# Ledger of designs, part 23: VH-VL binders against Putative lipoprotein MlpA (mlpA)

Target 1, 215 residues: Putative lipoprotein MlpA (mlpA), of Myxococcus xanthus (p38371)
Amino acid sequence: CNFEQPETNCFVQESPSWAVKYDVVDSPKDANGDECTTTAPLVELMGVYKYVNPETGAAQLALRPATLASRAIADTTTTSADQTSLGSLDTEPKDHGFCHANDFAPAFVNVAASDTAAANTIRYEFTNVRVYSAAVAPGTQFTGELKYTSNGCTSSYVMRAVWPPAPCDTASTEPAENCGVGSGLNPEFAVVCQPTSATGTTGYCVPAGDIPSFK
Short names: E, the ipSAE of ESMFold2; O, the ipSAE of OpenDDE; V2, 0.75 times the mean of E and O plus 0.25 times the DockQ between their complexes.

## First folded at step 7 (VH-VL; framework fv_romlusevimab)

Design hB (from hA with heavy chain D103E S104G G105N; at its last look DockQ between E and O 0.03; V2 from the best seeds 0.00; counts 0 for: pae E 13.5 > 2, placed apart)
Fold by OpenDDE, look of step 7:
Structure hB (fold): chain C 215 residues (1-215), chain A 124 residues (1-124), chain B 108 residues (1-108)
Amino acid sequence: as target 1 above (215 residues)
Amino acid sequence: QVQLVQSGSELKKPGASVKVSCKASGYTFTRYYMNWVRQAPGQGLEWMGWINTNTGKPTYAQGFTGRFVFSLDTSVSTASLQISSLKAEDTAVYYCARGIYYEGNKYYYGMDVWGQGTTVTVSS
Amino acid sequence: SYVLTQPPSVSVAPGKTARITCGGNNIGSKSVHWYQQKPGQAPVLVIYYDSDRPSGIPERFSGSNSGNTATLTISGVEAGDEADYYCQVWDSSSDHVVFGGGTKLTVL
């Protein structure tokens, strides 16, 4: 009896908001190799979308960092497509429940100088993106590498992301407000509150460990 | 609450080794470099170096190479400092401190969270 | 090596303004951070990036940095402000963090 095993699909939770953190690999350097002082955000939201070609079955993954989206409001030179990183996505999990996404186009904005702000060019380059699509938590975690450039200052990171985005406050004694019970996150996820600023207490729950991040 | 908790005081003899631990909590451990700072009795703060908590790559200050080793256990968000071949001049309070952070598109090399310090006394 | 120079001590009367200087070659081009350390305690960041205050630090604390001198200013000094204060920078040429020698602030 040929039991057709159900095809395991590379499920990705499509959402305008994933919580994403960036862990530093290489400190920022400019084009001359000198140290500079611009880095990626501690944490940010990210739009994540999956596209499937109905004719070919080919899948693509789109990543849209919120910081780019916010800066895009003042950008008159780039398009929505320019501000979104689009790459290929596997159709089925291959390695330990991961679906690989590759060949991402850079996402970038180019904001001209104004009376109140200096010119700002920001570029996100994603590589080696892996979406965790195992049955225990399909499409709710992913990891990869980020090369971040702002005004010629480039740094490198390991990216780790979790869905849903759960706001948190490290100053709160309420578990639901500090990545605990009631936060909306999978209770099996190992997460920690990452403030949006270095000295602040409010932010988002992010993976505490390597992806997949479980307790 | 963001905090660093260090291991307890140590009393060692010359030539011995000591390992000071620093456990982080309340934040993403692998996002921030961990600094080590020494303060001899009645002296000022002395930067020993830092470790990249993501890659494990250490950077040692001049004068702190060889006998000083930074290490990590990321599974428990802990950084450690090991000092071998202890000398009397190693008697000091040792601090771990979180550093190199993002703020408003800026890269800061300050230290915003400190451990309580670990006193290491080297005496014959 | 890059060197930061602080006065060893500064004295101020309660309610008055204390100014602690940190000298360094072209320090104005660097980001200066300031730490307060009370006896038997760990240092506390009181100013970062020249003039920014961490949450919880009173507005009485302010910082400036230009030319060859950074300055920590404490207005309306209180008895509780008596401590050692350290300035700190990162030196790109050596890739080292550098502390000043520290300044003992005495409240008279």
Scores: ipSAE 0.007, ipTM 0.516, lowest interface PAE 9.7, mean pLDDT 89
Fold by ESMFold2, look of step 7:
Order: C-alpha cells, then sequence, then structure tokens
Structure hB (fold): chain C 215 residues (1-215), chain A 124 residues (1-124), chain B 108 residues (1-108)
C-alpha cells in the first residue's frame, strides 16, 4: 500500500535555541508540602524540533531545555533522548491558529553527588503545549505548562517561548541590545528583555504577554 | 525588475464570475505574502486579505469570506482572485500587493510593490 | 475592528511643510506604513515601520508615531507631492491589515 508522509499544516521553526520564560503558578514545595527554594530558571534557551512518522503521518514535537543539556555534559547516566521531551503534535491548527502538542514524556538529567551536594535528578514535565501557527509569524511562538522538580522541590509555571533567541541587556541604550530595532526579532512581536539572574542585566528577549505576543 | 502584472479590465453582468490574476517576476514568489486590495470608484483603499504564498493558506478580511477566493499557481508565480455571483457594488479597481521581507527572518509589514490594478465593472 | 482616522484633506503652500495625521487607539504601539497614490495610479510605499524610507523616497518625507497619533511629514512640499495619502497598520487582535480613509494633499 501507499505510505507517503502526509503534509501537516502545523509549521514549527526548528532550532537548537528558542528563548523561554517561566512565570510561577505554584510556588516550590517539597514532597511533604513544605516550602522550599529551588526554582526553574527565569529564562533559558530550548531546542525545539518537529518529527513526522513516515508510516503513520503522525507528528511529534521535541523540547530540549538548555538547563538539562548543560548539566548533561558531566552526566554519564542519561542520554540526549532522556534530556529531551517528546510529545504528540496536531496535524492542523485549532483554537484561533494554535497547534496543540500533548502527551510529553518527562525530560531529565542525573547530577551526581559531590562533596557539597547530594545526588539529584532535575526533571521537566511539559503539558498543554500550544504552538502559534497563524498569520505572518507561523511556528515562532509557543506557550505551555511546566512542572519542574529539583532537589526534591517541585514548582509549576506557565512557559512562553519565542524564536529567534535575541540576547539583550536591560542596561543598554542601544535598541538592538534591548529587544528593539536591529535585534533580529519580528518587529510585530511584543517582547521584553528578561535577565538570566535576578541581579544581572543580561538575558534574552521573551514574550511580554500571553501567546500570541504581538504589539 | 520586481514586478506584479495583473490581468486586463473586465466588464461583467451581475451574477457572473471573474478571475483577476497577478503574475510576479524578479523575486522569489514564495518568500512574500500576497495581498489583495479593493478601491471602489472615488473611494479609499480596502484590504480584502492575503494569501501565504509558501503554504497557500488565505486570510480574508471581514466581509470577504464568502464570494471571494484567493488562490495560487506557484509554478508560474501567479496569485489569483476569484469573485463569484458578481454584484454592482463589486465594481472597483482590484490590486495585488506584496509584503516586505526582512533579512534573516520573515516579516510581513507594508506593501512595497503593487500591481497596476484591474478594473472590474459590473453593469446590467 | 481597529479603526484609523485621517483628515479628508490638507492644503499647503509650495515650499512649506505638510503634516498628515493618522489617529488610532494606542497606534504608537503599532508599526505604521504610509502610501502615496496619484490619480489613475497604484499606491506607492513612502514610509514603513513608522519612519523608514524605501529606496528612492526623498529625505523630506519623514514619519513619527507616538500615543494615539502617527504623522507623515513632507517638508519643502512640491507640486508633484499632490496626491492621496493612506496610513496602514496590522492589527494583531483580528490578524487584519487596516487602512486609514485617506487624505488628499493639495499644493496651492
Amino acid sequence: as target 1 above (215 residues)
Amino acid sequence: QVQLVQSGSELKKPGASVKVSCKASGYTFTRYYMNWVRQAPGQGLEWMGWINTNTGKPTYAQGFTGRFVFSLDTSVSTASLQISSLKAEDTAVYYCARGIYYEGNKYYYGMDVWGQGTTVTVSS
Amino acid sequence: SYVLTQPPSVSVAPGKTARITCGGNNIGSKSVHWYQQKPGQAPVLVIYYDSDRPSGIPERFSGSNSGNTATLTISGVEAGDEADYYCQVWDSSSDHVVFGGGTKLTVL
């Protein structure tokens, strides 16, 4: 029989780097329900890829957080497949131009014990991921939910992501370095510079509001 | 060099159909959205919608979702507007116009190249 | 639906400065494009992204955009600038392009 790969209408800009911002929904709690302090990063880069099964035509979305990739360099117990979360991806847009991705497998890395810290598994669980696929900027923004666990501490977030990643500095007066003209971003995107640390000024341009984030 | 050439003027009766073509040359056709803009006699510009020339997916403005159909033939770099069940109020000049592309990322903003316009007259 | 408002006409003496306004709710947060249309001709893009000029458009054409008003400014107006001028934005909430009603510039 004929097993041609079907075309999908759900375009996703594939890249090793998207900029992703997390906004807390449930503050960090341990297994007993007590407050703890470990959180997801304020912003990180994320690998985003689309795969199509040639036999069924089914599409998958792969998400690889840079936090897992950076820790994996020293981790001999996990592979790139463990550090990547795969989920199903719709074949056609729904809900005002969104393509939904669901059923994501957890992504994780095992950090070995050291003289100063116990062994730890950093774990990402993505749900309700939606890629904006409509109009002038298809497949360059997405949103979803993250459950993040590290050091026995679990927290949850809304995630909002944009491609391309654009480095920025909140202290810079140059528009190209502060998410403005010359930054490489679509000028219709509503974005803001998110520093990578609470005390620093450098980071990445991220969506300023809910996806789709436009002016 | 970069050029959009539209089909010639049309005189039609109410209830007929018309197809306006727009042939692009001098650039990569599938890299720019194609807009359709209407201008009734003595009136301003009215955006009818666009078509993504890479995917073939149209977007229609309010009021243009029924009798108006955008289509492509990318093998000859041509966008087309089909108007069915013509009415007297469809009498207008119809323009095709391409969007602007920016280096390293696809942007749509502004319409930098326009066709010469096609006059469609609907008269008893 | 998003609305852009332009004055129907503006008159200016040769050599003076013409200012054509385009009003819209929070238009300062949108990218504004401007077109010139002479009788019997297709429109020509003269300003895009608020203030940028396409190749071949003289520097005496300039644009600004803040608050609820965008402005096309033509300094040193010449008889050849007599035309209809349209502003245009993209409205993300509707995913639609919107034109202003047009302004006839008369050089007298």
Scores: ipSAE 0.000, ipTM 0.505, lowest interface PAE 13.5, mean pLDDT 86
ESMFold2 (binder alone), look of step 7: mean pLDDT 93; pTM 0.950

Design hC (from hA with heavy chain I100R Y101T D103K S104G G105S K106T; at its last look DockQ between E and O 0.54; V2 from the best seeds 0.00; counts 0 for: pae E 15.1 > 2)
Fold by ESMFold2, look of step 7:
Structure hC (fold): chain C 215 residues (1-215), chain A 124 residues (1-124), chain B 108 residues (1-108)
Amino acid sequence: as target 1 above (215 residues)
Amino acid sequence: QVQLVQSGSELKKPGASVKVSCKASGYTFTRYYMNWVRQAPGQGLEWMGWINTNTGKPTYAQGFTGRFVFSLDTSVSTASLQISSLKAEDTAVYYCARGRTYKGSTYYYGMDVWGQGTTVTVSS
Amino acid sequence: SYVLTQPPSVSVAPGKTARITCGGNNIGSKSVHWYQQKPGQAPVLVIYYDSDRPSGIPERFSGSNSGNTATLTISGVEAGDEADYYCQVWDSSSDHVVFGGGTKLTVL
C-alpha cells in the first residue's frame, strides 16, 4: 500500500473553521491614495468548502470569512452567497503539489449605520489561492492574496491558512495551549500562536512561514 | 501611481565604474524585493539577481558575483546597482523591477513593475 | 542552470490567434510569467502564475502550462501586439529567476 502518494483530485479539508493569518503587503489607502487606518483582522476563522459540478467535473472553492458571517447576523440585505467567495479550483495538482484556485467573486457584507459609525460595506477579494495537496498533509494548508476594503480603506495581504483551527495563548507555558504537542495540529506543521489583537495573548495557531509550512 | 524611476544613461570608458539608481514611489519600498535585469543590444533579458529591501541581503545570479553590487537607501526608497571595472560587454540596458513580496506568495516571483531602463555604454 | 526555450519568431495575420511556446523540463510544475516588450521600452507583465492577467491586460491574452510546455495565447491579434515576448520562471533549486530567450511576434 502506498499511503504517501499525492492527491490526484485536489482534496480540500472542508470545515466551517480554518485559521487564517494575514500579513500586510500594501498598507491601507483610501480612494484618493491617502493613508487610512482600517485593516483586515490579524487572524480569523474561515469556512472552506469544495464543490464539484457532477456533469462537467468542474470544481469550485468557497471561502467564507468568519468576520463577514458575524457582521451579517443583523443584516437582511446580504445573503449567505454574498458572504462567500467562490472561485474555480484545479482538478489536479501542479506547482509541486498545489491546487490553484482562481477567478474568485468578491465576498461582502453590508453593515448598517450605528450611533458610532456610518454604513459600510466590508469586502474581501481573494486572488492567487493555492491549496497544498501533497499526500503528507492533503488539503490542510493554503496560501493566497487578499484585498480588503472597509470604511473606504483598501489594503492588501498575503493569506496563509491551516486546518484544524487550534486556539492558543502566547502567555501559556503548556505546549498544548501554545501550538505544541497536544494542540491537535499535525506535529510536523510549523506553526506559531497569532493573537487576535495586537495587545492580547489569545488567538489561533497559524502557519509560521510560507506554505507548505513544516518544521 | 506605482513607479520605478531610474537614473539617466551613462557613457563610460573601460575600467570606470557606474552606479545606476532606481527610485520607487507609490508603494511600501521595504515590502518588495528589487530585481536587476540586463539586456545587451539585440539580446534577451538576463536576470542579474535581487535584493531583499527589508534586510538588504542580495542574491546574485551566476556570473554576477564579482563586479556587480546591489545596495539600498531605504530612507529615500532607492535601490542601486554599482558596476566596477567596466568592460565593453557591460554595454546594455539595465532595468530594476519589483515582484517578490517580503513574506509574500512563494509562487509570485514575476516582476509586475519595471523601471524605464538605464543605458550604460562602455567605449573608449 | 534551468533552461527555458522559446521559438525565436512567430508570424500571425491580423485577427488570428498567436501561440508562443516556452519549453522547459517539467515546466508544468512551475509558475510561468510572461512579458511583452516593444522596441525601446521596458517589459510589461502580461500573464503571471501561468494564466492570470494583471489589471489592464485584455482578455484576449491567455496562458496555459502543463507537462514540458507553457503557452501564451493572443487571440484576435492586433498590430499593437507586435513585440518580443519572454517567459520566465523561478527555479526553486537554485533560487534564481530564469528567462526564456524571447520570441518576436510579427503581425503581417
Scores: ipSAE 0.000, ipTM 0.483, lowest interface PAE 15.1, mean pLDDT 86
Fold by OpenDDE, look of step 7:
Structure hC (fold): chain C 215 residues (1-215), chain A 124 residues (1-124), chain B 108 residues (1-108)
Amino acid sequence: as target 1 above (215 residues)
Amino acid sequence: QVQLVQSGSELKKPGASVKVSCKASGYTFTRYYMNWVRQAPGQGLEWMGWINTNTGKPTYAQGFTGRFVFSLDTSVSTASLQISSLKAEDTAVYYCARGRTYKGSTYYYGMDVWGQGTTVTVSS
Amino acid sequence: SYVLTQPPSVSVAPGKTARITCGGNNIGSKSVHWYQQKPGQAPVLVIYYDSDRPSGIPERFSGSNSGNTATLTISGVEAGDEADYYCQVWDSSSDHVVFGGGTKLTVL
């Protein structure tokens, strides 16, 4: 974490928890181009951190998916650095108030087989990441692309993220529990409750539209 | 693999029409804009416009309105460029190129996949 | 309309570093993409979003963009790097894609 924020126009809300949604672009396929079934999570939390070189002013963005972190507990071969995707970050907003993050290293885990589970290698490859850094809501939304691979099964997604992470329940009539007033989210944000499973009702508030997602 | 394959070379007379096709494969066709780029002999790249492969809406660059028409056949993942009333100055290589613009973003990410180009020669 | 300006040619000795500039009004606020085009071939994207490399592009290729100038840098230039290079932006005001005039890189 960078606790000292130098005066940069590319503000990013540093937090161990962003709410991230993945929308499928390309369905899962293996190396032969055949269909497979493993997909990225519907929604997950993600650690997001900004690092600035005090000497050069160069900025980096670190993305740490929670699912990788959780699986890393059983992984004795990868390091925290391996489990975090680090890329370069612009020093000032560019196109329409976005700061671009580029050249991300893959984040991955290698979980060995156990008596109860097969070996599992998971890899996150982020590209075209853009952090919304306009003055109206600086560093509280970002988007990009994800290539997700699990044991050779690869799929692609549009990633959309919002801060703060607000838990929600689609079955709740309370606004604070369904991405409304009291949830802690910017009331101008257009967000919807995304359950963590296809059959569940509980999850996190995620952007309802394209980034930036506003009402 | 992701690729764009264009139709073959064309030799036309002034006043005629030509249609260049660009077939996409290996990716979701409707997720990316399709650009058309012209390159006259010994000249640089010139953006002609693009077409939204999802909505079918074309956007033409200045100088490429009227005689130039972008179209789609999504059923076969094919984009087409039609040039009518051909002129000698239309002699060029025409490229289709995939634009990295997808749902969730309104910004152009560049052109990461290119067709091999189609040479159109207009001569009397 | 938005205009990008490139030098018509740049020459470099093998093993040296080539720098190709792309000038534009406040181009630093835009995302610049670079293409390599060899004779008789289609262009190839070599840098996107100022400094990001597509898969398969050597690390020798790098990009920067600030102020009014974007730069494509090719370190350790090889004979195979001889080509035309084009910068490109998207102009949000006109909703147009704009190419530079291109730079011929000659490896001496």
Scores: ipSAE 0.020, ipTM 0.637, lowest interface PAE 4.8, mean pLDDT 90
ESMFold2 (binder alone), look of step 7: mean pLDDT 95; pTM 0.964

Design hD (from hA with heavy chain I100R K106S, light chain S51R; at its last look DockQ between E and O 0.62; V2 from the best seeds 0.00; counts 0 for: pae E 4.8 > 2)
Fold by ESMFold2, look of step 7:
Formats: C-alpha cells, sequence, structure tokens
Structure hD (fold): chain C 215 residues (1-215), chain A 124 residues (1-124), chain B 108 residues (1-108)
C-alpha cells in the first residue's frame, strides 16, 4: 500500500502466497486437437516477487505456483528456479495505474514415471500479466493469461489474483470465513470464495470480477 | 489461420450508400472489438471507431458520428460498415482490424489482424 | 484530442539502422504500437506495447518508449523494409485510438 505522492514505480506486494483463480478460456485439447480432461487447479496459492537490477533499474516479476512446487517434492530433476516463471516488469506504471509484465519463462515440474503412470511434465506459461499499481490498492491484485499443459493436454485461462490470501468456506455462515467482514481483505475488494476442488467447500477468497476488482 | 476477409471494391455516385462487410475466421469473434480504419488516397491511417462484438455497442471517432454505421451479424462472424449519403471525400480504402482484448479493460494489444481493405470510389 | 507526431520521411542506406520517432505528450506512459504498410497492402503490426514483436517479425525490428518520444528501430535495413510506418496509442481518457501521421522510410 503506497500512499506517497506521486506514484513513480511499479510496486508489487511480495509474498510467498497470493490467491490465484483460473477461469477457462480454451477447454483442454491434446496435440491432435481432441478433447482431454486434465485442467489447471481451480485456485492455488502463488509466490509473487519483484527483482530490480540495482545497476540498470530493470525490473522482473517472478511467479511461483505453490501447487507446482508441492508436486515437485518428489522431483529430483527440477529446481526452485525451474518451478518459478520469471518475466520482465515495467519499472514505471503506465496511465491508468497498471504495470505490465511479459516475456515469462515457463514454470514446470517433472513427474517421474511410476508403476501405473508414464512420466509427465506439468507446465505453466504466463502471458500478458498486468499488476494493478494505482495508489488506492497498489500491487495487491493482478490479472494475466495462463497456458497449462499436463499429460499431453493443453488448456488456457484468465488468471485473477489477490493479496493477501484469505482462507474461506462456502458452507460457513460466519462472514469472516466467507470473504466478508473480518476476513483480513481490504473491504473495498469484490471477492468470492473459490473452493480448491469441485466438490469441496473450502478454499480461498479470489477476485469476483475483472482486475481491479472493487465493490 | 486468423483471417479477416472484406467485401469487394465499390464504385458509387454521390448520394448513394455502400455497405462494406468484414468476415472473421479462425478465432472467437466475440472476444475482440472490431475497428474500422479509413485511408484516403495518399493519406495516413484514420481511426473511424470500433464495435464491441459481444454487446454490439459502437463507438465512433469525432467526425464519424453521422453517416457511418457499424453493425454485426454474429451468426456469421461478420462486422459491417454502412456509409450513407456518399460524398466525393469518402473516396478511400476502408479496413477492418481486430483489436482491444476485452476481459479486463487493458489495451495491451495493437490491431494484430487486418482485412485486405475495400476501396470505395465516389465519383460523378 | 491526443496528438502523435512523426517525421514525414526518413532515408537510410542498406545495411544501416533506421530510427523512426513518434512524439506525444508523456507518450512514455502509454502503450505504443507500430505498423508497417507497403504500397498497395494492408498495414502489418510489427511492434506492440512499446517493444514486443509479434510472431514472424524479425529481431532487427525493435522499439523503445520514454518521456515524450517513442522510437521504432530497424537495424540492418533491407530494400524490403521500404514502407510507411505508423505509430499508434490507445488514449483511454478519450477512449479513442490515435495514429501518427506516418513516416515514409526510403532505402537508398
Amino acid sequence: as target 1 above (215 residues)
Amino acid sequence: QVQLVQSGSELKKPGASVKVSCKASGYTFTRYYMNWVRQAPGQGLEWMGWINTNTGKPTYAQGFTGRFVFSLDTSVSTASLQISSLKAEDTAVYYCARGRYYDSGSYYYGMDVWGQGTTVTVSS
Amino acid sequence: SYVLTQPPSVSVAPGKTARITCGGNNIGSKSVHWYQQKPGQAPVLVIYYDRDRPSGIPERFSGSNSGNTATLTISGVEAGDEADYYCQVWDSSSDHVVFGGGTKLTVL
């Protein structure tokens, strides 16, 4: 939250955990163009970090999907760097208060073959990432596009993210547990509880609409 | 793959009307605005406006709010420009061009795909 | 009412570097796109968002944008680069697209 005047840089709230929701744009297809079933998570936590080269002032944005890292526990072939997508970030906000990031390297993990499953690479490719940096809520929401590939199955999504992460339960009658008053989120944010699974009720509060998501 | 194909060139007399069509293929028509751009002989590019292909709402640049009408037929992925009461000054090439990815109000893209252009000639 | 200003022409020898400028008040805060138009053809997007290349555009095309000037740079200029070049911004305050007047690049 930067309340100094005027804004002169692209502030990003750095955290090991943001809540990120994915909404399908292109349903899963294999390399032949046939339908398949593997999808990205409905919601996940994501590490978000900004790096600045002190000599040049050039900035980078790093996105580290927590679900990808959790699957990497058994993967001896990839590192934290492979599991992190690094892209260029503008050093100054554009008009309307957005900072754009692009040229992301893919983030991936290798899942070794088992007795019952072939080896697989789970791959995230981020594009067109835009961080909302206007003074009212600087660097606490972003949107972008995801291309997700796993088991030869590729799908695409709009991603929408908010900081801080707030756990929630769609079955709870307590507002603090259902993205309402007391949840820890900025009360001006328009958010909704997204369960982590299609059949469960628990998950994280995510933006309800396009970024910036406000009431 | 992604393509915009415009209707053929037209020779018209002053006072007539013309309708230029722009048929899209290879992408989801309703996810991108359709721009209309005019280029008079020997002149630069002039933005006429766009139409939101999801809602059908047009926006016209200054100077194009009268005789120029944008429309859609989403069932055949087609945008159209109608010019009424043609004047000699309307002689130009008219382009359709897709742009403005709409999902967050961000204008990250340029006009990345253009039609081949339709020449409208207005002469007595 | 946002205005973009381009020089009417630029001449460059083959193999050298061409620089085409696009002037505008605080254009560095805007996203600048560049189009190439060869005679008798539709425009082609060559740079978007100040410096990004669409697929199929050679790396010798590059862009920059800061302060009041955006620049399209073409290194190793070839005869086939002879064309008109237009800059364009999205002016959100008016909700209008604005084109520059165009620059004719001559390769001699």
Scores: ipSAE 0.203, ipTM 0.689, lowest interface PAE 4.8, mean pLDDT 88
Fold by OpenDDE, look of step 7:
Structure hD (fold): chain C 215 residues (1-215), chain A 124 residues (1-124), chain B 108 residues (1-108)
Amino acid sequence: as target 1 above (215 residues)
Amino acid sequence: QVQLVQSGSELKKPGASVKVSCKASGYTFTRYYMNWVRQAPGQGLEWMGWINTNTGKPTYAQGFTGRFVFSLDTSVSTASLQISSLKAEDTAVYYCARGRYYDSGSYYYGMDVWGQGTTVTVSS
Amino acid sequence: SYVLTQPPSVSVAPGKTARITCGGNNIGSKSVHWYQQKPGQAPVLVIYYDRDRPSGIPERFSGSNSGNTATLTISGVEAGDEADYYCQVWDSSSDHVVFGGGTKLTVL
């Protein structure tokens, strides 16, 4: 979709990279309701774009998880459109500064089996996405819900996102490297370093609290 | 699977007290606010307030302070409404309803899950 | 206090489109939710956040919200749609939930 983006009240910072945290709400279950083990990333980058129809003024929000993008390299069956979740977006903030986005199409990839890896279908389903668009920090935080499915193993999350993406290391004593002064983040943001793995120390700065996350 | 089950109908005398329970199942109880809604016979829906199921903090609507008390038993995923010093005008159906998602911060959700309602009749 | 105003009743013939309005001061800046309540039953959420439809709710149900009026639209009305409909908002100023007075939809 090639829409223009005139100034609207629901400002969204367009960027190929937002830092997104996923907090588990429902543990992974298969179609039978049995426990499975595949989960969404702890944190990942996400492309976020806003499109506005110049004729109607209707707005759309596109979410492109980096994990899908990376896996898409080995996927010859899905298109960029399939790998991007597109939904409608409010034209003005509501309910204390949030713009609601809904009706997201699933984003997914189908990775065929190889000599070294089994086939893998991954699907992101976003719902109840809310972009914080208040004047104090317009379009630099959003939240929502994710239903993540990998080969039939489905889990649910609250996602919380912040822009800009700031790499961090929990082992670092340098503020700029641990979501502090110099990180590039709004000083008023309450953020914390989320490692990309359970055992690692490096990751990205993500909201420390509910959105909007302020000190 | 997600549901709210309320306690049974109550018949009380004026001046008595009643406690209506609402048991949640199928979801994480502490992630959603619990609303209480009153509906007098032949009348519309009236929001009584909600309780933060995580912190236990209640918020009461105007007109529902004093005699109305929200409480929780998180161990059994149950919210309760107690009405003291019952009056005839308290005769109504009382609903519990799952409301705003706690993790949504200051953003409010509609009430997507409702109990079946509890009829409280106050009669001399 | 914030006030929502609904018409007390709306009548529609089967197969036609029903529109139920919910008026409020600058309601367009709020998220409006709609509930359906049939006699003797608990309310059911049919629209949330102005236009979003819960799973299980037919596509016949849609919502819009702008200016001072939110509207629940039910296309292809069926006999089973006869019910009371309530709009609802959250008022951030008072941190209160507010319901409209309700609209009785009669299918002729």
Scores: ipSAE 0.184, ipTM 0.726, lowest interface PAE 2.8, mean pLDDT 91
ESMFold2 (binder alone), look of step 7: mean pLDDT 92; pTM 0.952

